# Ledger of designs, part 7: VH-VL binders against ATP synthase epsilon chain (atpC)

Target 1, 149 residues: ATP synthase epsilon chain (atpC), of Salinibacter ruber (q2rzv2)
Amino acid sequence: MADELTVDIVTPDERSFQGPANGVRAPGIEGSFEVREDHAPMIAAFGIGPLIVKTQAAHEYADMHNDRIIFATSGGFLEVIDNKVTVLAETVEPASEIDVERAESAEERAKRRLEEGVQEEERETHEAARDRARNRLRVAMGKVGTRQS

## First folded at step 19 (VH-VL)

Design m03 (from a05 with heavy chain G33A)
Fold by OpenDDE, fold request of step 21:
Structure m03 (fold): chain C 149 residues (1-149), chain A 123 residues (1-123), chain B 111 residues (1-111)
Amino acid sequence: as target 1 above (149 residues)
Amino acid sequence: QVQLVQSGAEVKKPGASVKVSCKASGYTFTRYAMNWVRQAPGQGLKWMGWINTYTGNPWYADAFQGRVTMTRDTSISTAYMELSRLRSDDTAVYYCARGTPLFKGFWSAFDYWGQGTTVTVSS
Amino acid sequence: DIVMTQSPDSLAVSLGERATINCKASQSVDYSGKNYLHWYQQKPGQPPKLLIYYASRLESGVPDRFSGSGSGTDFTLTISSLQAEDVAVYYCQQYRDHPFTFGQGTKVEIK
């Protein structure tokens, strides 16, 4: 299939991806959702999980597998209008750029904090940190699709 | 400190258009959605729509679809709301309000508001 | 559209007494365990001010006599001890789905 979407993935710090694609899958809070050609206008929040770009075009990242580029994301918003998809996220990391050791350490740190017993607001923070770390590990290890966000 | 400063009061005839500006400061303009809310005299609050300040794409309430245009100028951190084909019942105070952080994965409340712009539509 | 209905429309409370405002949503405003319900205070001639976000979180700078509770469709704003400066109209708002909608407002006055 031809790439009919124009996709732009941006974080506050950098542009993580720009180019043609035939689909974008994001980890919605109530389940993953996919945007394809001629999708109705939409703005949607998404959470921690894998962000998948399906594209036939070669890209600067060596993370393509079966015409898919997989990113670990911490959450953000996906907007689609007239086959232009814009993803705004706090963090976006392709699988190849994920520091596995750092992610492992982050997960353990978050788990330790949660085990110590924390207030509700703090719990949410540490749970998010844990989930981000786990997501990075899953994406880095190619274990995408085994868990719904 | 976060501030939203709106343009001054407007008096318009029916059928005319009005364009209200909202200049933001104290934060990165393109990282938060900008909402527009109006309030008729003695009435409650009505959401009109919001604009993705990063992309420039607006999302309107159905009640205003076709008459409202929301835009932004990122170079001066300013959002605009233009309402056309004005009617007497468009008389209201119009507010801009900072909303959702666009790079976060959650919707949020309107944490900062402009001072409001009074628009009077009268023949 | 999600319709927000406040109760009562107006409330007169003596200084130092508790004020309670209810807000009911026509549909649940819970999303993945978070309630997208917010409370605003509006004094005469001023824009609204955020008081409570996500049903129960106190906005920075807001006195702790204000509190929010509830989940799903039923929510409550409480002023534990009404002060003179609390005279205002209070609005609930849902941010769960477009269009974002407000309650009709509750006018709080001193008895």
Scores: ipSAE 0.830, ipTM 0.916, lowest interface PAE 0.5, mean pLDDT 93
Fold by ESMFold2, fold request of step 21:
Structure m03 (fold): chain C 149 residues (1-149), chain A 123 residues (1-123), chain B 111 residues (1-111)
Amino acid sequence: as target 1 above (149 residues)
Amino acid sequence: QVQLVQSGAEVKKPGASVKVSCKASGYTFTRYAMNWVRQAPGQGLKWMGWINTYTGNPWYADAFQGRVTMTRDTSISTAYMELSRLRSDDTAVYYCARGTPLFKGFWSAFDYWGQGTTVTVSS
Amino acid sequence: DIVMTQSPDSLAVSLGERATINCKASQSVDYSGKNYLHWYQQKPGQPPKLLIYYASRLESGVPDRFSGSGSGTDFTLTISSLQAEDVAVYYCQQYRDHPFTFGQGTKVEIK
């Protein structure tokens, strides 16, 4: 008999989520992907974007429909084996905890540095900072993907 | 300052098993993947697989599936590779190598290597 | 499996001269704008050492006489002025897809 999917989301500073889920969507570089119950063993990298946990469990981070939790992530790895999903990421912020003004300021700082002309290595860093800030804004403002389930 | 120190050389008979250890220091062990690579005498490098040191879940190359077991002990920052049902063509130097930072979201080269463990399989 | 083929298998170069090693992948190793092609140096009796990552980025502590170039399937490692300590076997590696594979190696010697 199949077990319910469980999700463990971990950062280096131990800000995490742990609980049951119906699915987890992650922002693959070439497009979002989702894991559900009884998924084959897999390890996958994902980038900056929304990380979505679909769950029936009540949770303080739940969105306005109370059936999913949306996080902004800086990228990481998703590993699924035996109905356990482990997400390892440098940053994972639930939508409700994102400081919009700080995210707006972060995006503007990164845009300014890119406009000032930078070396190729430094450009990659500032582009990532801009993209992280933009993603945090989209997540905080509820402007992430359409509901599919 | 990053250092990977492997266990000593082993001589084994066909059909036996060998377990090689790799002790890590100078970094947070559970934040980086640990890879295993072997090099048969006079030959090149062959990747055997890796272990997610945070979860403890291994990911094996197909060529070694069913014979290799990769584990770790986070309390002593040590990874292990065990190869069973040894045969003469398993004679090689076995390396551990630090790889992908597990929290960053991109696959990475092997930036630090252990000194190698010579395993000789002969009757 | 992505097959990595190096050329030449062996290379003899005079001290102070340029050495050039080629690596060809059977499939593109580009993913999202990065070429997952790495170079390692293995000196006699030592483990491999990372030299170049993502085709062209020099690892910290590696002399700048080493450089990497190429994209997609065709890559080159260049040693602009060969030194005695550069006598080694050089391996390219793809890390684009499992299983992660290495080239057969190129032995560089002093002529």
Scores: ipSAE 0.723, ipTM 0.858, lowest interface PAE 1.0, mean pLDDT 89
Fold by ESMFold2, fold request of step 21:
Parts: C-alpha cells; sequence; structure tokens
Structure m03 (fold): chain C 149 residues (1-149), chain A 123 residues (1-123), chain B 111 residues (1-111)
C-alpha cells in the first residue's frame, strides 16, 4: 500500500491548504478530473471552476456534509507524484471566504461590458471575468459538483 | 532583463557524464518551468524535458528517460541537467529555456533561452 | 508523439519579397479553442528566439512584417517583406502535449 494522498495548494501569495485527502477534483477544460491514492505521475492544466479536496479530516472550510473542502479557482496546474498532489494556482478561495457581494458586483460589471458589444479582442477577457464571478457565486452557495449516490 | 546564464563548454569521453547549469535572474525562478533542449551539429532542436522549479519534479522526454537527470537549487535560482553514459552522438549544444508560468493554467512558449553549452563527446 | 513537419526545408527569397513557411502537425494542436503552436527564429551562432506564440500572436519586439496563421494541423509563418537580418533557420513547435516537439527547421536566405 502507498502513503496517504497529501495535498498542497499554493498561490503566488500564500500556501492556501496543506493536508491529507482521499481525492482531489480539478476543473479540467473538457470536464473535471480526479486524482486519488496511487495515481500515476501526471501534470495537468485546469481552468476556472471548483477545486474539491475530498477529506475526512475535520476542517473549518468543510462543506455542510463534512466530507470535502470546495475552493473557487481561476485556473492553474496540478502535479501528482508519489501520492503528493501539488496545486499551483493564481487564485484559490475556500467557499466560506468568498465575498458574495463582491462576486455579484464582478459578474454585473462583466455582463454590462459584454452587453455593450466590446471589441473582439476584449471579449474573451470579459467572458473570463464573468465566468470567474459565476464560479465564485456557485462555490459560495455550495451548488457545485454532483454528490455520490 | 530576464537572463539565463549557462555553464561553459565541456569535452567528455564516451561513457562519462556531464552536468550543465543554468542560472536564472530577473524573475521569480519558482514561478516558471525550466526546459532543456539540445541541438546536434547541423541539426534541429530536440526537446529533452523540463523541471517544475517549484516542486523540483522533472518531466523527461521518452528518448532521454534513464540517462537524463534534471534538478534545481532554488536558493541560487539554478537549474541543472545531467546526461550520463555519453555517446559520440550526444555531441550538441544544450540550451535551457524558460517555459510555462506554473501558476497560470496554460502551457506557454519558451520565451527566454540560455546562451547554450557546447558538449563534445570524443575519444 | 505529435510530429511537426515543415516545408520547404530551404527557401531563397529576394530582398523585399514575401517568404512563406508551412508547418504541419500529425495531430491537431488545437485545444479549447487555442492553437498550441510557436514559431522560433535562430540565427547562426545564437540561441533560438521566440517570434510567435499561440499560432498568431507576435512576441514583444518582433517586427510586424512577421505574421502567423493557421489552425488545427496546418500553420504558416509569413515574412511580408524579407530583410537582410531575417536570414535564419525558422522552427515551429507544438506544446499541446508531451513531448513538446519541433519541426525540422526551414532555412531562409536571400536569393
Amino acid sequence: as target 1 above (149 residues)
Amino acid sequence: QVQLVQSGAEVKKPGASVKVSCKASGYTFTRYAMNWVRQAPGQGLKWMGWINTYTGNPWYADAFQGRVTMTRDTSISTAYMELSRLRSDDTAVYYCARGTPLFKGFWSAFDYWGQGTTVTVSS
Amino acid sequence: DIVMTQSPDSLAVSLGERATINCKASQSVDYSGKNYLHWYQQKPGQPPKLLIYYASRLESGVPDRFSGSGSGTDFTLTISSLQAEDVAVYYCQQYRDHPFTFGQGTKVEIK
């Protein structure tokens, strides 16, 4: 048997999480993917979406079911080798720390820019800002991912 | 003023090893991947692999698996590439190149290159 | 491995004329609406220099006579008006998937 999966989530400013896990789900561009114990060595890019750490350890960031910690992320890289997952991302916000009013304002600003018919080269930027804000709102409300049956 | 400065030329015999260094300056070393690329005389570019400078974990091209070791020392912002069991067809210029920003979530170009290190393998 | 094939291997163009280099990938390098393809210039005795990233975006400091186009598997580097300093070998590179591979190179010279 291999060692327990260990997860280290780092942004340029700080280490956002470190601890044991049963799995880590990241928002791959073609759909979420999950890393569990004894995963083959891998490095993968991920985009805007929920980053989910599945853990039985008690944690203040745990969701209402106490079986996972959900973060909003703007994208990054996930590396796994020898049961160590390292997530490098520009932003990572646990659900409990998301400022809903600011996320709502950010979505409204992006929607307004897109409704005004921005130039083609700016459209992707405003769409990304909208998508980041929507993701932050969904994560804050606990409405992400499917529950196991 | 990003710079990558490599160690000097090397002459080696078949069967020996060579270790090339690449010192980075002008940016945060652990925020960008470091790639290694070689170019045999009169030939094109061949990617050898890269190192995640934050974690220290290397990712090798299949062709070099088993003979190459890539490492780094974050305290001096330096990446290393060691190639063992040298053969005459390992004679080449070896380049380090800065690659993917590790925190951004997209693979990126090699935007800055070292000056190259000539390794000559002859008996 | 994604094989990158450039054509022609060598190209002679009169000063001030258009030079065109093609690059074909054995598999699509398009991923999520972006083309993961770079172009590099290498002058004799120098390391490669990045010219174009994501198929069509000019790197800072690159003259606007350089342009890139294409998608999927077929890409083109164009030099609209060849200058003496553009004599070099040009390489395409895919970076969609490991191993990141280069084309064999295209030598451009003045006719």
Scores: ipSAE 0.748, ipTM 0.864, lowest interface PAE 0.8, mean pLDDT 89
Fold by OpenDDE, look of step 19:
Structure m03 (fold): chain C 149 residues (1-149), chain A 123 residues (1-123), chain B 111 residues (1-111)
Amino acid sequence: as target 1 above (149 residues)
Amino acid sequence: QVQLVQSGAEVKKPGASVKVSCKASGYTFTRYAMNWVRQAPGQGLKWMGWINTYTGNPWYADAFQGRVTMTRDTSISTAYMELSRLRSDDTAVYYCARGTPLFKGFWSAFDYWGQGTTVTVSS
Amino acid sequence: DIVMTQSPDSLAVSLGERATINCKASQSVDYSGKNYLHWYQQKPGQPPKLLIYYASRLESGVPDRFSGSGSGTDFTLTISSLQAEDVAVYYCQQYRDHPFTFGQGTKVEIK
């Protein structure tokens, strides 16, 4: 597959995805970025947001258009070497497997904690929790941003 | 307890190569990038690059591109830095330092350091 | 590359007095309120030791007489009351962008 990327998405616990793709979009800390064929070698951090694998191949996690696989991720690193994209992430959840009720509860819990007033370090933790929950909800509902940096 | 233990001092001739090892313990080796930093005598710190210990892919500073090779052996939690075509100005203490968590999505400081390896290059 | 410049190059302070080291980045190392700047202490014959990360967070085990402040391009390491064991060279470092770069170091001595 000289005209495709090979994508490998792994967490500390499991391999979430492996296969060919036309592109990978990740939620970079400065905005979403996309890797396509013949991308220069790169290492990049990404944060909470949708991780999108663009592929025309049939896949069980493909969206309704069968051209993308969308994951919710809490962040990690994306590495590109010779059309091999390795995604190392703490968490990766396909849209179809996201527990919406859990995510809703998590968001509310985090919001409550933030409203109570917390130390700066704790605030960041709760903000992250909130954002993770919101991301899961957005991804689950197919609400994925299109902004690319 | 996190520990980084480096190989012993090296004396090399100009044009030779040196390979320094850094054995990590007390944490999951493949979850943190390993950095290499050198320090010439009486000088400051210079970042040489780092290796993704999970993938094995290195990322070098431009100043060392083409002369440095960073590798790792995950089976023994050891990182290696090889510097070739040595020159007198390569005389320095070389440090390995644990860096960025590879799965968490943020860059981080070097929180643990090896004891350093003195490399002397002289005719 | 982001160039890190410390000031002064050397500092002599009396025991118990305040020591202040400045670090300036050639471009901002801040993003979204997080400053990708940290401080190290290096004593003779020893590797550097992390003191402060993210500009102001004290590393575990580091005495609270050490503190970091600043944002964007200008940062400061402060030793509120210099102790004999604080004699060392201090370095700032940015990890916002590759390559990671250090300041040239500030030597702190007892006056």
Scores: ipSAE 0.825, ipTM 0.919, lowest interface PAE 0.6, mean pLDDT 93

Design m03 (from a05 with heavy chain G33A)
Fold by ESMFold2, look of step 19:
Structure m03 (fold): chain C 149 residues (1-149), chain A 123 residues (1-123), chain B 111 residues (1-111)
Amino acid sequence: as target 1 above (149 residues)
Amino acid sequence: QVQLVQSGAEVKKPGASVKVSCKASGYTFTRYAMNWVRQAPGQGLKWMGWINTYTGNPWYADAFQGRVTMTRDTSISTAYMELSRLRSDDTAVYYCARGTPLFKGFWSAFDYWGQGTTVTVSS
Amino acid sequence: DIVMTQSPDSLAVSLGERATINCKASQSVDYSGKNYLHWYQQKPGQPPKLLIYYASRLESGVPDRFSGSGSGTDFTLTISSLQAEDVAVYYCQQYRDHPFTFGQGTKVEIK
């Protein structure tokens, strides 16, 4: 049991997932990467994208084959030591709980503001909002791993 | 008001250990990395490592691996750095510094520093 | 290790005049379009204070006379009009790779 991955996914306000896993895939800054059992110690930044927990454990968030749970994330850090994976992120949202209409509206608002021209100080914020919304839509629609930007 | 308050100056003999504390206030302690940096007399800054204050896992600079231990106590918002097998060239001011916000997904500068703890190692 | 080299080691500048400090990295500190290069000010008897992050972004509460520029391996800290309270040692730091390294420092004095 000590050699099985354990995964703890946490936001500032709540724990979004805790349990055993076969692997965790995160949207690394330089590309998607996966942590499996007996991974060397590592801490890595990850960005906006799908966060995938590969697990055989039954869960209400599991996909149709009950072998993975897919979250939309705003980015964060992944730390692995001694088969314990801790994911820290501002937002983590399971696919089944994504409000598609709100995500569509958020993407449209951000795109409009970027097209209308924002002050330089605000540009990064609106780009992040667009990318988060786009990722939420991808995750909700089951198109994980497809690059949007 | 973010504040980092370190323990007082220490005088040690070669071969001993020293443990410096750094108490944080004015922010959520477990949301930010804590770094340790030292500065020998008349010299520049040297990074020693950092601790993930949420998980408690430390990440050490190679030069200090095997002699340094970084820990934290979340119940009192305090980080600790212990340096063992002290040598005279460990005489320095030791700083804690708040670093990367752990939930954001990018590495960050050291925006708040403690006042420093002078450690003197001599016979 | 990424070696950070500052120049000059020290400089004396008249009050109100411009001070320029250079920082060179032994390899690029750019990572996906962001330069992981920071500047700190350390006044005598005080801890370092963050001045500029990501090469050119001014930390809150830092006067507008401070600015940073550069990319890749070559960076500059500029004080447009030196004030008496700016007497300090200035350090650049890279945060691109472990170990996170500092330049050797540049001492700024009033001429």
Scores: ipSAE 0.729, ipTM 0.861, lowest interface PAE 0.9, mean pLDDT 89
Fold by OpenDDE, fold request of step 21:
Structure m03 (fold): chain C 149 residues (1-149), chain A 123 residues (1-123), chain B 111 residues (1-111)
Amino acid sequence: as target 1 above (149 residues)
Amino acid sequence: QVQLVQSGAEVKKPGASVKVSCKASGYTFTRYAMNWVRQAPGQGLKWMGWINTYTGNPWYADAFQGRVTMTRDTSISTAYMELSRLRSDDTAVYYCARGTPLFKGFWSAFDYWGQGTTVTVSS
Amino acid sequence: DIVMTQSPDSLAVSLGERATINCKASQSVDYSGKNYLHWYQQKPGQPPKLLIYYASRLESGVPDRFSGSGSGTDFTLTISSLQAEDVAVYYCQQYRDHPFTFGQGTKVEIK
């Protein structure tokens, strides 16, 4: 399967990925969505979850498995126009670069805060922190689903 | 502080084009979408579209598709909205408004607005 | 398009009294438990100003006499005690789907 997409994954701090791909799957709020060749122009928000790039090309910053590069992301926007996919996200971490210990600690901290009975206004913050941590752990361990919507 | 400063009032003939500028300051220009909203005299607000300031890709409302062009110059943190083939019912105040944080993954309200640019289309 | 309909079109309220504005969406603006609805205030000769976002969250710097409530398709903006400076046109807007449509506006005046 040929890589017909050009993918650019960018955070405010760095470019996490740039190269050809034949598919990009992002974690939408109502489920994951996938962009393939000749996808109609689209701009979509996505949340915490795995960002998956299917590509024949190797990338030095990614842990490739079965022609897939999996990133943990905290959310952002995916834009596709003319087979150019641009992903803008706050954080993007390939599986191999995820600090598992840090993620575990982060999850526990968030869980503790939630269990302590924080005010409603802060609950979402801690829930998001927990989910980000869990996502990092799942991605790092290769526990990523393939659901498509 | 965040500021959006728009270009001055315009008077145009029907069939002409108008290009309104919106200079942003007080924040990182390419991290927020820029929206354009117009308001005809005595009427409500109508969203025209927005531009991804990072990529430069615009997303227009259907009502303006084919007549509007949204661009940006990142070097001077300025967004532009050009409306062509002007007609009398294009007479309105045009606003730029800062919107969605492009790197955070959610749609958001327009938290900062330009002062508006009055465009008058008259024979 | 999601159509936003406000009621009433115009409202006259005495100083210090409660003002209530309703906004109805033609379809739900709830997305994953969050209502993508916000309220703006526009005074004569000025651009709109954000008051409430996500249906009930008060924008920073906005007086607490302003509040938003509702979910799904029905929303309400409340001014608990109308002040002279509150004379304006108020708009609801959904940002659940493109295009980001506005209500037709509600003009609030002093009775």
Scores: ipSAE 0.832, ipTM 0.916, lowest interface PAE 0.5, mean pLDDT 93

